VH-VL binders against Rho GTPase-activating protein SYDE2 (SYDE2). Designs and how they scored, part 25

Target 1, 120 residues: Rho GTPase-activating protein SYDE2 (SYDE2), of Homo sapiens (Human) (q5vt97r660to779)
Amino acid sequence: IDAFRHYSFSDQPKCSQYISGLMSVHFYGAEDLKPPRIDSKDVFCAIQVDSVNKARTALLTCRTTFLDMDHTFNIEIENAQHLKLVVFSWEPTPRKNRVCCHGTVVLPTLFRVTKTHQLA
Key: E = the ipSAE of ESMFold2; O = the ipSAE of OpenDDE; V2 = 0.75 times the mean of E and O plus 0.25 times the DockQ between their complexes.

## First folded at step 10 (VH-VL; framework fv_firastotug)

Design q8 (from m1 with heavy chain Y110W; at its last look DockQ between E and O 0.49; V2 from the best seeds 0.00; counts 0 for: pae E 3.0 > 2)
Fold by OpenDDE, look of step 10:
Structure q8 (fold): chain C 120 residues (1-120), chain A 124 residues (1-124), chain B 108 residues (1-108)
Amino acid sequence: as target 1 above (120 residues)
Amino acid sequence: EVQLVESGGGLVQPGGSLRLSCAASGYSISSDYYWSWIRQAPGKGLEWLAYIDWSGDTRYSTSLKSRLTISRDNSKNTLYLQLNSLRAEDTAVYYCARSEYFYETSGPYWFDYWGQGTLVTVSS
Amino acid sequence: DIQLTQSPSSLSASVGDRVTITCRASQSVSSYYLAWYQQKPGKAPKLLIYDASDRATGIPSRFSGSGSGTDFTLTISSLQPEDFATYYCQQYGSWPYTFGQGTKVEIK
């Protein structure tokens, strides 16, 4: 496997384009996690496209600020701009899943030249 | 402590434009939250206008979408609102507000922090 | 759009009184996605209740919320001097988010 290419959302230009199709996403891990606020160390990673939840992992155990993962998802996107990768953990108050860490990918920009990427 | 401070309000003529700022402190606007603009006409209720989330996704009130632009500058930790083609009915106090980002939501829920508001008066 | 109608639009009460404000939705609000805010003149709204019945941090126990579907209620068990204000309900169960017209609680 080739080395991961560092990706910075802040360095991406404003996107005025949209893309559609079938996309495969493989998770290798997540870093810089905020530790869960409760005793439970259970977290999960969600794939969001714009404002829509597309897929999520099963519960994973968060032991450190780095979360090892090995998950592949095939998701259909339509007129999409942003791929969001978000790690969540359960909070008893307000009984919802809160963000532990997140990242955003600008899809049209990413797939402008090549159709395969390995990003960090 | 989270603090929001709106500015840019004032007297504007019909047909003009407003550009409001919301300076946030105590929390990064590029973190785990939705940031909204909400307005209140004098003596009236509240009306949600637009939001931007941590990823930069935006959503607008349907009736005002063609005239509204919500944006942010992460380096300044500041939220912006532009409203064009102003009308008398756009006269209001404009608030910026924060909402937490949850997995269960497709947008903001309740608004837990608000700015003090800035008054915009549209009059000839 | 979901329209929220509060009742009454205004009421007069005395310190120590039990105050009840109703918020009725034109259609069922998804789940329990309703919030209540307090607003004093010249100030921004302050969150009191979220998810219909959960108190926000720092909110006194005399404030309580209840309800589901189309009917929601905010109750102040014993009105205090600082509670004279306008109260608003807000639904976040369906786009676009909407607010009630407000209920002004005045001194009798």
Scores: ipSAE 0.805, ipTM 0.919, lowest interface PAE 0.5, mean pLDDT 92
Fold by ESMFold2, look of step 10:
Structure q8 (fold): chain C 120 residues (1-120), chain A 124 residues (1-124), chain B 108 residues (1-108)
Amino acid sequence: as target 1 above (120 residues)
Amino acid sequence: EVQLVESGGGLVQPGGSLRLSCAASGYSISSDYYWSWIRQAPGKGLEWLAYIDWSGDTRYSTSLKSRLTISRDNSKNTLYLQLNSLRAEDTAVYYCARSEYFYETSGPYWFDYWGQGTLVTVSS
Amino acid sequence: DIQLTQSPSSLSASVGDRVTITCRASQSVSSYYLAWYQQKPGKAPKLLIYDASDRATGIPSRFSGSGSGTDFTLTISSLQPEDFATYYCQQYGSWPYTFGQGTKVEIK
């Protein structure tokens, strides 16, 4: 059992610095999915940061109305506002993949970098 | 079946403001898709103005960005377009329209559903 | 910005005629990302063709699209009375997405 240290970055209100970060996002699943159009039940989950695709899974077998998975994404982000989790239907025939399910998550709840707290 | 009904058009004076509404039925505006406003001046072609997607992200025509605000009220399933500092060239029929949200795109592709439009006339 | 120029600007045709409308882009439109719309006076545009050649749901087979790159064509194989309208092309291959100026198909 090791002692924990608290570390804080000092605020620099006048001079802002962008911080590049690596984030781990663990996705456990989704519910209330719309069926895939071709009814193959193949889907994939994509991570979008501020509407830009950052990562996606390989094809997954979609159960009836829910997707159960245990998947971790490691993505690089900079000054991001929103993390979108979108489940797309795999539709190779039209070669365009449309939404089965989605959610938007505020980044502090999914941000896996070490939090910094200043002791009072 | 998705239906889109625009309202709020009419006669306005130059320099004024107007808020257009697009009532959607048959589908939730916050569930999927891009939702756009597109206008057409009398006898002219089509001009895309702005979109809002299911997550609330917006994008505007660069020439009009300073005068437009797209918004929505999910409880009323209604889109809005606020147009400020109206000019004569803003006289047009204003349409709301829907586009699929695809993984491969970063914006609206084709528009598969359109409202019937609402006429805005800006006269001196 | 990609400019779309339709040709002709207007044409006259009779019921039963074959009609061809061309849309030319100022730059290549990648991945066949072009759509065609029909608009009748006082009505909203209606999607006919997407991805250059795919018909939208409920569109009759007399409407067909072709082309790639900078040159795209809408063809009506046997013009019907309800087909007299203005037709627009639209590209979505490069932001900002743009429309052609229109082609009016009139009764001869």
Scores: ipSAE 0.258, ipTM 0.680, lowest interface PAE 3.0, mean pLDDT 76
ESMFold2 (binder alone), look of step 10: mean pLDDT 88; pTM 0.898

## First folded at step 11 (VH-VL; framework fv_firastotug)

Design r1 (from q5 with light chain Y32D; at its last look DockQ between E and O 0.45; V2 from the best seeds 0.00; counts 0 for: pae E 5.3 > 2)
Fold by ESMFold2, look of step 11:
Structure r1 (fold): chain C 120 residues (1-120), chain A 124 residues (1-124), chain B 108 residues (1-108)
Amino acid sequence: as target 1 above (120 residues)
Amino acid sequence: EVQLVESGGGLVQPGGSLRLSCAASGYSISSDYYWSWIRQAPGKGLEWLAYIDWSGETRYSTSLKSRLTISRDNSKNTLYLQLNSLRAEDTAVYYCARSEYFYETQGPYYFDYWGQGTLVTVSS
Amino acid sequence: DIQLTQSPSSLSASVGDRVTITCRASQSVSSDYLAWYQQKPGKAPKLLIYDASDRATGIPSRFSGSGSGTDFTLTISSLQPEDFATYYCQQYGSWPYTFGQGTKVEIK
């Protein structure tokens, strides 16, 4: 379970199954997190587009199965189909960061409006 | 206890089709981890075939892509591999295996749990 | 694709011997993402080493891994009777994930 909000403008693509443009994703929090390892209490959130990491937060302390936050991801996407929000546990030793929670949005089914394409 | 049990192997004629199952117990196949199919021909080495990730996205070995389909049924906690247009060289033990997902790799890692395997024999 | 070539393809050794198996990659393995597995006849592979040098949980200290880039080594410092098996290397540094052809270790 994730919460987010979105604001974007995009070009009209010739392929309706893929989305291009600049988008903002607002992440309100997550519930039902898989607990971190007993000595790892920090997490971070990442956003992936078609399984490629696009952005992440700084480390956040989380002691429960609930994460409440207010963070905006600003990402550029091109010919994308899937948006994933993933919460990873941060492990100081050996630094293998595991998935605690995830959500996936299939972009064509969510967006029927033209998105503005912008290159940074 | 976490267990992986493959089934559905057997004897099939060339050109035939077969569907393999991997029943998982002790946790949900849809929550996290990567799930792979790996095969081993008699007296030969190991060959990775395909995976399905926690979001349902799939990836296939390039040599076998047109003849394989990986899927899952979350209500039965079961992973599947559909084998089509079978040939004699597809005779092998087929394993399912689990891998953790790490931020750094953006994909399957090493395989920490394996099933017992199911034998597929393609005979002319 | 990264091809992994193991050497030797087979060997015979006595209990107590030091055994060394090599795995050479056709190109550098990203971040040394390389694992070693042991497979006994009729059984599934068992993870021994991951990330080139880290022992998996419950693996005896006589098993060790080393190497980087294109050259990796599995060492059994004092061979035991239960170590009769075939050993495989596997890379997970780039897609597609590939395995070595195997090294069969026989005890004389």
Scores: ipSAE 0.046, ipTM 0.622, lowest interface PAE 5.3, mean pLDDT 74
Fold by OpenDDE, look of step 11:
Structure r1 (fold): chain C 120 residues (1-120), chain A 124 residues (1-124), chain B 108 residues (1-108)
Amino acid sequence: as target 1 above (120 residues)
Amino acid sequence: EVQLVESGGGLVQPGGSLRLSCAASGYSISSDYYWSWIRQAPGKGLEWLAYIDWSGETRYSTSLKSRLTISRDNSKNTLYLQLNSLRAEDTAVYYCARSEYFYETQGPYYFDYWGQGTLVTVSS
Amino acid sequence: DIQLTQSPSSLSASVGDRVTITCRASQSVSSDYLAWYQQKPGKAPKLLIYDASDRATGIPSRFSGSGSGTDFTLTISSLQPEDFATYYCQQYGSWPYTFGQGTKVEIK
């Protein structure tokens, strides 16, 4: 954990910078998870790029407020600004997958200096 | 419970600008959801203007994009709308509203919570 | 853009009446993503129905939504005094989101 660099949520408007290329994302886990409602404890993690779903995990069992993961995804991005890592859970009403927790990374600022990062 | 309170409306001259605020309580605007501005001209229907999601992504009405800016201050839990180069047809009650964030959607769906609205009158 | 046309634009009804409002889309609404709102004078819209037929939390059972594709309907089975208002449909199946022009339900 000491090797990870903490990042702060940025509330800045969209910038004029964009990132393109092949990006590899490795999930280690998610914290501060809001437990799923009702009976289901199944969740999945999705990778979104500018609100577009790019990849997702299979269903994972949520037992605590921390979700341990070991997943790697390779995704192609074009003119991207935001990388979102979102944990979802199924809700029978309104029959959709709701957010349990999330993280956001501003891609242009992240890759401005180096091409490899470990973030928490 | 979630409560939204708009402010900043009033009388503005053509060519001027408006800056509206939407103070949210009962829920953090940075935690989840889409947050939108929607307006309603007197005696007319509803028109969606812009949204900002929990990540800070924004989207604007195509016709008003060049004049609109949606933003927020997480520390104040407040949503903002700026509209420049005001015209008479911009006269309306401006509402802020919340929409849940779902995996299945790439934008707000329906609006479950609304503010009471703030009236902006553009007149010389 | 998807145009939503409500019919009628206004109607007069009495307490206890069955009221039906139609919302027609210029093209098919994806996934039947259509909502209905109630708005009273000087107040913000209130969500009644979402996803064409699901009632929002706290909405009385006398309100129901139906339809698919291009034709949607809001029904009030037995009109109550507090139901006199303007009703709007809204589609969120295709960008940009659009609203109907509204239907005013007045007391006869």
Scores: ipSAE 0.785, ipTM 0.906, lowest interface PAE 0.5, mean pLDDT 91
ESMFold2 (binder alone), look of step 11: mean pLDDT 88; pTM 0.898

Design r2 (from m1 with heavy chain E104Y; at its last look DockQ between E and O 0.57; V2 from the best seeds 0.00; counts 0 for: pae E 7.3 > 2)
Fold by OpenDDE, look of step 11:
Structure r2 (fold): chain C 120 residues (1-120), chain A 124 residues (1-124), chain B 108 residues (1-108)
Amino acid sequence: as target 1 above (120 residues)
Amino acid sequence: EVQLVESGGGLVQPGGSLRLSCAASGYSISSDYYWSWIRQAPGKGLEWLAYIDWSGDTRYSTSLKSRLTISRDNSKNTLYLQLNSLRAEDTAVYYCARSEYFYYTSGPYYFDYWGQGTLVTVSS
Amino acid sequence: DIQLTQSPSSLSASVGDRVTITCRASQSVSSYYLAWYQQKPGKAPKLLIYDASDRATGIPSRFSGSGSGTDFTLTISSLQPEDFATYYCQQYGSWPYTFGQGTKVEIK
């Protein structure tokens, strides 16, 4: 899909710029999921701004390495640099929510030119 | 299995700088987890210095923040520590260590994998 | 910052002995976020216990952790020859993370 900008995972550059305002994020899915351990198939997606949790989905069923999603979040951000999307699953040992997959977006760079983006 | 190997230690004069490396194998340092540097002065306890997470976010010890830089090279799967303006008190074995990344707001938890450490001696 | 004080700083014991090490925090440690490590001379610390009472993978059952709030304990039910080492507690309930000063377990 030419309308989407492909996400490439790499080191995020340090940036002295920050973004503030109300950001609307729509999730279409997550790929390359690590299968949950044991028999648990429940996962949820967390939206983090820098290192702060801003929102999360309800529990979703993970059936394959791709998680279909149709969720929209409105997030107030102040002096933000990174948007992180992280999929977690509960594991009884060590009784923690562990990462299944993740993605990071550098906000100042993304919104430098336009205010609307589609990322894959 | 995950293996961490530190290097770059040695004798350094006061006022100098150290640059340590931590070569990771068995797992990509850019895929998950927190990666920290922790030091131990001879015959003393442990002191956390800094971490970098899978996304590149960093945090430093407050007392050493102005002198520390933690970084990584994904292509080499290597973690780095830069410490400037060295003092005698910086003499220590420096360890790199891994912590799992959980749904948590304030950083790493406990350290489950450690390197063997590299000794830095600051002396004139 | 949370200060962790271990007691005793050192102890002498024999193989087969029950050994108990205490870690006291200057303030309450949130969510039982306390870990214990074993360190032998010239080696890196090894994780023994996390979340106050959970054993890390591969850790023998003779090691156990307990406690909450400000008082935590590491117990070795029957000391083995390979257990002579220095033990450290570490809290991760409040930033910055801090370690105890260590407890050296020596051969009597």
Scores: ipSAE 0.551, ipTM 0.871, lowest interface PAE 0.8, mean pLDDT 89
Fold by ESMFold2, look of step 11:
Structure r2 (fold): chain C 120 residues (1-120), chain A 124 residues (1-124), chain B 108 residues (1-108)
Amino acid sequence: as target 1 above (120 residues)
Amino acid sequence: EVQLVESGGGLVQPGGSLRLSCAASGYSISSDYYWSWIRQAPGKGLEWLAYIDWSGDTRYSTSLKSRLTISRDNSKNTLYLQLNSLRAEDTAVYYCARSEYFYYTSGPYYFDYWGQGTLVTVSS
Amino acid sequence: DIQLTQSPSSLSASVGDRVTITCRASQSVSSYYLAWYQQKPGKAPKLLIYDASDRATGIPSRFSGSGSGTDFTLTISSLQPEDFATYYCQQYGSWPYTFGQGTKVEIK
């Protein structure tokens, strides 16, 4: 595969800053997934902004602890603080789609102003 | 195995404050799941109070949110509930509990693991 | 908010009896989002049934759940000595998620 990135953050900063705009997020894959249950071999990837689902992929077959994909999410965000990328197991009962892997990005930190570089 | 142990309960005067702790073992509180506080007044039913999820998002019971703060310390694998401005009606056993985090839910739904509870008594 | 009313509030039964407990919602609970818990004196609640009819792991087959909309039922097909407890329903179809007032099952 081209790239795998494990993305996790266990200490989430509480940021008062919020970001708005159009964002493109390219997701290459994940590793160290919790395996799907025996009767569920499929997963999907979702992008959440402040815990609100913004987009998801179609079903992807996942037989191992690795997920290889090449997908770009184009989302509009408004007054947002956190971006989550979550891989869910697919289940026949959608309310049972469990987290297989996740990562969170604090949006204000990601979009820092470059003015300091100009002054330096 | 997952185990939840509450502590910090006791006797408190009206208007007082307490900080309850829930020490988790067998599972990281930042890994996944919703983590909730639920109370039960003596001889009464169950009342959900607040949750914090694995990512740090929180939500509170509307009627109580001015007096409660849920928090966590990931390095100690411990949840906290700060109770302020306590009243006699707040006398209860306080439980911490875990629930699954699913794509379509907007919060905790059923609670698959519970602590044994800690009693808070509010009286003069 | 959805209020859950359990019936009966208490009952007496003998070992081996079939026991049914009902949970009625003040408005329809979407998509089978109802759970049942067992609580013994001095102990925390224990999950029995979720999604109206699905048995939690390790729960004996004598426990079953059914229902949809506003009316839900927990059934214990053959009551055992360890089943004397208080049972609670809980809905999670509409925020805030709420609990019933409980049904105490006692030895006759």
Scores: ipSAE 0.016, ipTM 0.597, lowest interface PAE 7.3, mean pLDDT 75
ESMFold2 (binder alone), look of step 11: mean pLDDT 87; pTM 0.894

Design r3 (at its last look DockQ between E and O 0.57; V2 from the best seeds 0.00; counts 0 for: pae E 4.8 > 2)
Fold by OpenDDE, look of step 11:
Structure r3 (fold): chain C 120 residues (1-120), chain A 125 residues (1-125), chain B 108 residues (1-108)
Amino acid sequence: as target 1 above (120 residues)
Amino acid sequence: EVQLVESGGGLVQPGGSLRLSCAASGYSISSDYYWSWIRQAPGKGLEWLAYIDWSGDTRYSTSLKSRLTISRDNSKNTLYLQLNSLRAEDTAVYYCARSEYFYETFSGPYYFDYWGQGTLVTVSS
Amino acid sequence: DIQLTQSPSSLSASVGDRVTITCRASQSVSSYYLAWYQQKPGKAPKLLIYDASDRATGIPSRFSGSGSGTDFTLTISSLQPEDFATYYCQQYGSWPYTFGQGTKVEIK
């Protein structure tokens, strides 16, 4: 935990800046998972840039409130503001993938200082 | 249970501005979901205005984008709508509403499962 | 934009009647992404049906939705006193998401 920088998920000021380029994202895990409402414990993690799905993991088994992961994604972004990391699970009603947990990163503010970050 | 309560409506002169609030209870607006403003002119249908999702992403009606601002205060669990340069046609009941955030809903909110009671804004000289 | 046209705009019915409301889209609505709402005077809309045919939580079984493509239908199998209201369809298959003009169900 000490190796990671805490990131505030509070409201950010409206930003007119955008980020473009190739971004590498490494997943270590997800905390505070809301368990699926069904017996199935299959979940997947999605990378969303603003309102666009960019990548996702294969199905993973959610056994606890912590999902341990070791995945790296290379994401090409253009005029991006928000990086969303969302864990989803399938729900038979309403037959959609619901959120188990999520995190968001404001990209312009993050990369204004340095190009490499470790966030918790 | 989720409850939404709008406030801030009233009589406003043309050219003025409105600032509406939507106090949410029973669920944190920063935890999940899309949060939208929808209006209804007297005796007319429903018109979607704007949304803000849990991450802070926003989207506006194309026709009203230049005059609208949607925002939130997580500490107050409150949604806001600012509409400037008011016209008579902006007279309406303004609702805040919730839509669940799904993996499939990358374009915006699908259907609205919870609504506030609405607040009336009357634009008249 | 997809325009939704409801028919009829208004109808008169009696308690116990079967009521059918149609919602026609100007173009095909993807993935059956159509919702129905009920609105009573002075009240906010209430979600009845989503995904064309799925009832929202707590909605009585007398309400049903059907349809695909451009034609959708809301059916009330046996109209109850509390069902006199205005009903709206809404598509969310294509941005921007739009509403129908409404159908008012009045007491005969």
Scores: ipSAE 0.739, ipTM 0.900, lowest interface PAE 0.5, mean pLDDT 90
Fold by ESMFold2, look of step 11:
Structure r3 (fold): chain C 120 residues (1-120), chain A 125 residues (1-125), chain B 108 residues (1-108)
Amino acid sequence: as target 1 above (120 residues)
Amino acid sequence: EVQLVESGGGLVQPGGSLRLSCAASGYSISSDYYWSWIRQAPGKGLEWLAYIDWSGDTRYSTSLKSRLTISRDNSKNTLYLQLNSLRAEDTAVYYCARSEYFYETFSGPYYFDYWGQGTLVTVSS
Amino acid sequence: DIQLTQSPSSLSASVGDRVTITCRASQSVSSYYLAWYQQKPGKAPKLLIYDASDRATGIPSRFSGSGSGTDFTLTISSLQPEDFATYYCQQYGSWPYTFGQGTKVEIK
């Protein structure tokens, strides 16, 4: 079980609303990472919308069970409901990049939370 | 130590329904991985039915989608498969199975590294 | 959907024989998106080979896989008594992922 530091996405919310538009996502970091499986500390973070990869970072060196990162993703979304933030281990074996941690956001809930945190 | 134990099989009549369970232990079904149901008719090959991933996203075999529902209960660490409108051809051993979630597998699971023992469903009058 | 056809459907062999099983796909599959499983009666399948040629953990070196595109093979270089079983191929290159119909290897 893993979570992002500023948002805990412990369960998949059920939602019937869809969101379209241009979106900026600011990712501060992750905690309680699984160690990379092949003695590598290189990771990358990907954004998936409704389980489709939309963007990813370059390789990042992870030195602890923390990933302290300050990164902004700018993505175009259309008729989307769920946003997933996933940290993968980079591995020399092609096409085998495994999950280190993850979180999921229901997009209507995120925008309501964003509106509520106007002064946060 | 991942273990998968299926239950809920048995005899049902055509047109009936049944809910199968897969109790997982040694790993949380919501942490990562794909979790699938796969069946095998007596004397026949294997057929993938559906998956649910760690985030709760689901996908179904195209030919069976209208008659299957995969679900889970995270508090019981258990997967379910609801079978509706059963026909004789649905007679099979039903397995649950696990696949790794790779960056490259966003379209579905790869190979299955852990399997349960299976539960038999027999559809007959 | 990609159909996988295994050949032969069954075969008889003796201990020590070299056995080759083929799996042909109806559409091209990337060479490393194919797996092989062994299944004994009353048991769940066991993963032997993944990514066309990589042995799963604990699988003896007498099992090997090869092939690409539409034609894949599983080879058992020297058949042992415990290898009498049914073998299945499975593709994961294109959704939905599908299995071959099986090849039964039995004692002559």
Scores: ipSAE 0.059, ipTM 0.629, lowest interface PAE 4.8, mean pLDDT 75
ESMFold2 (binder alone), look of step 11: mean pLDDT 88; pTM 0.909

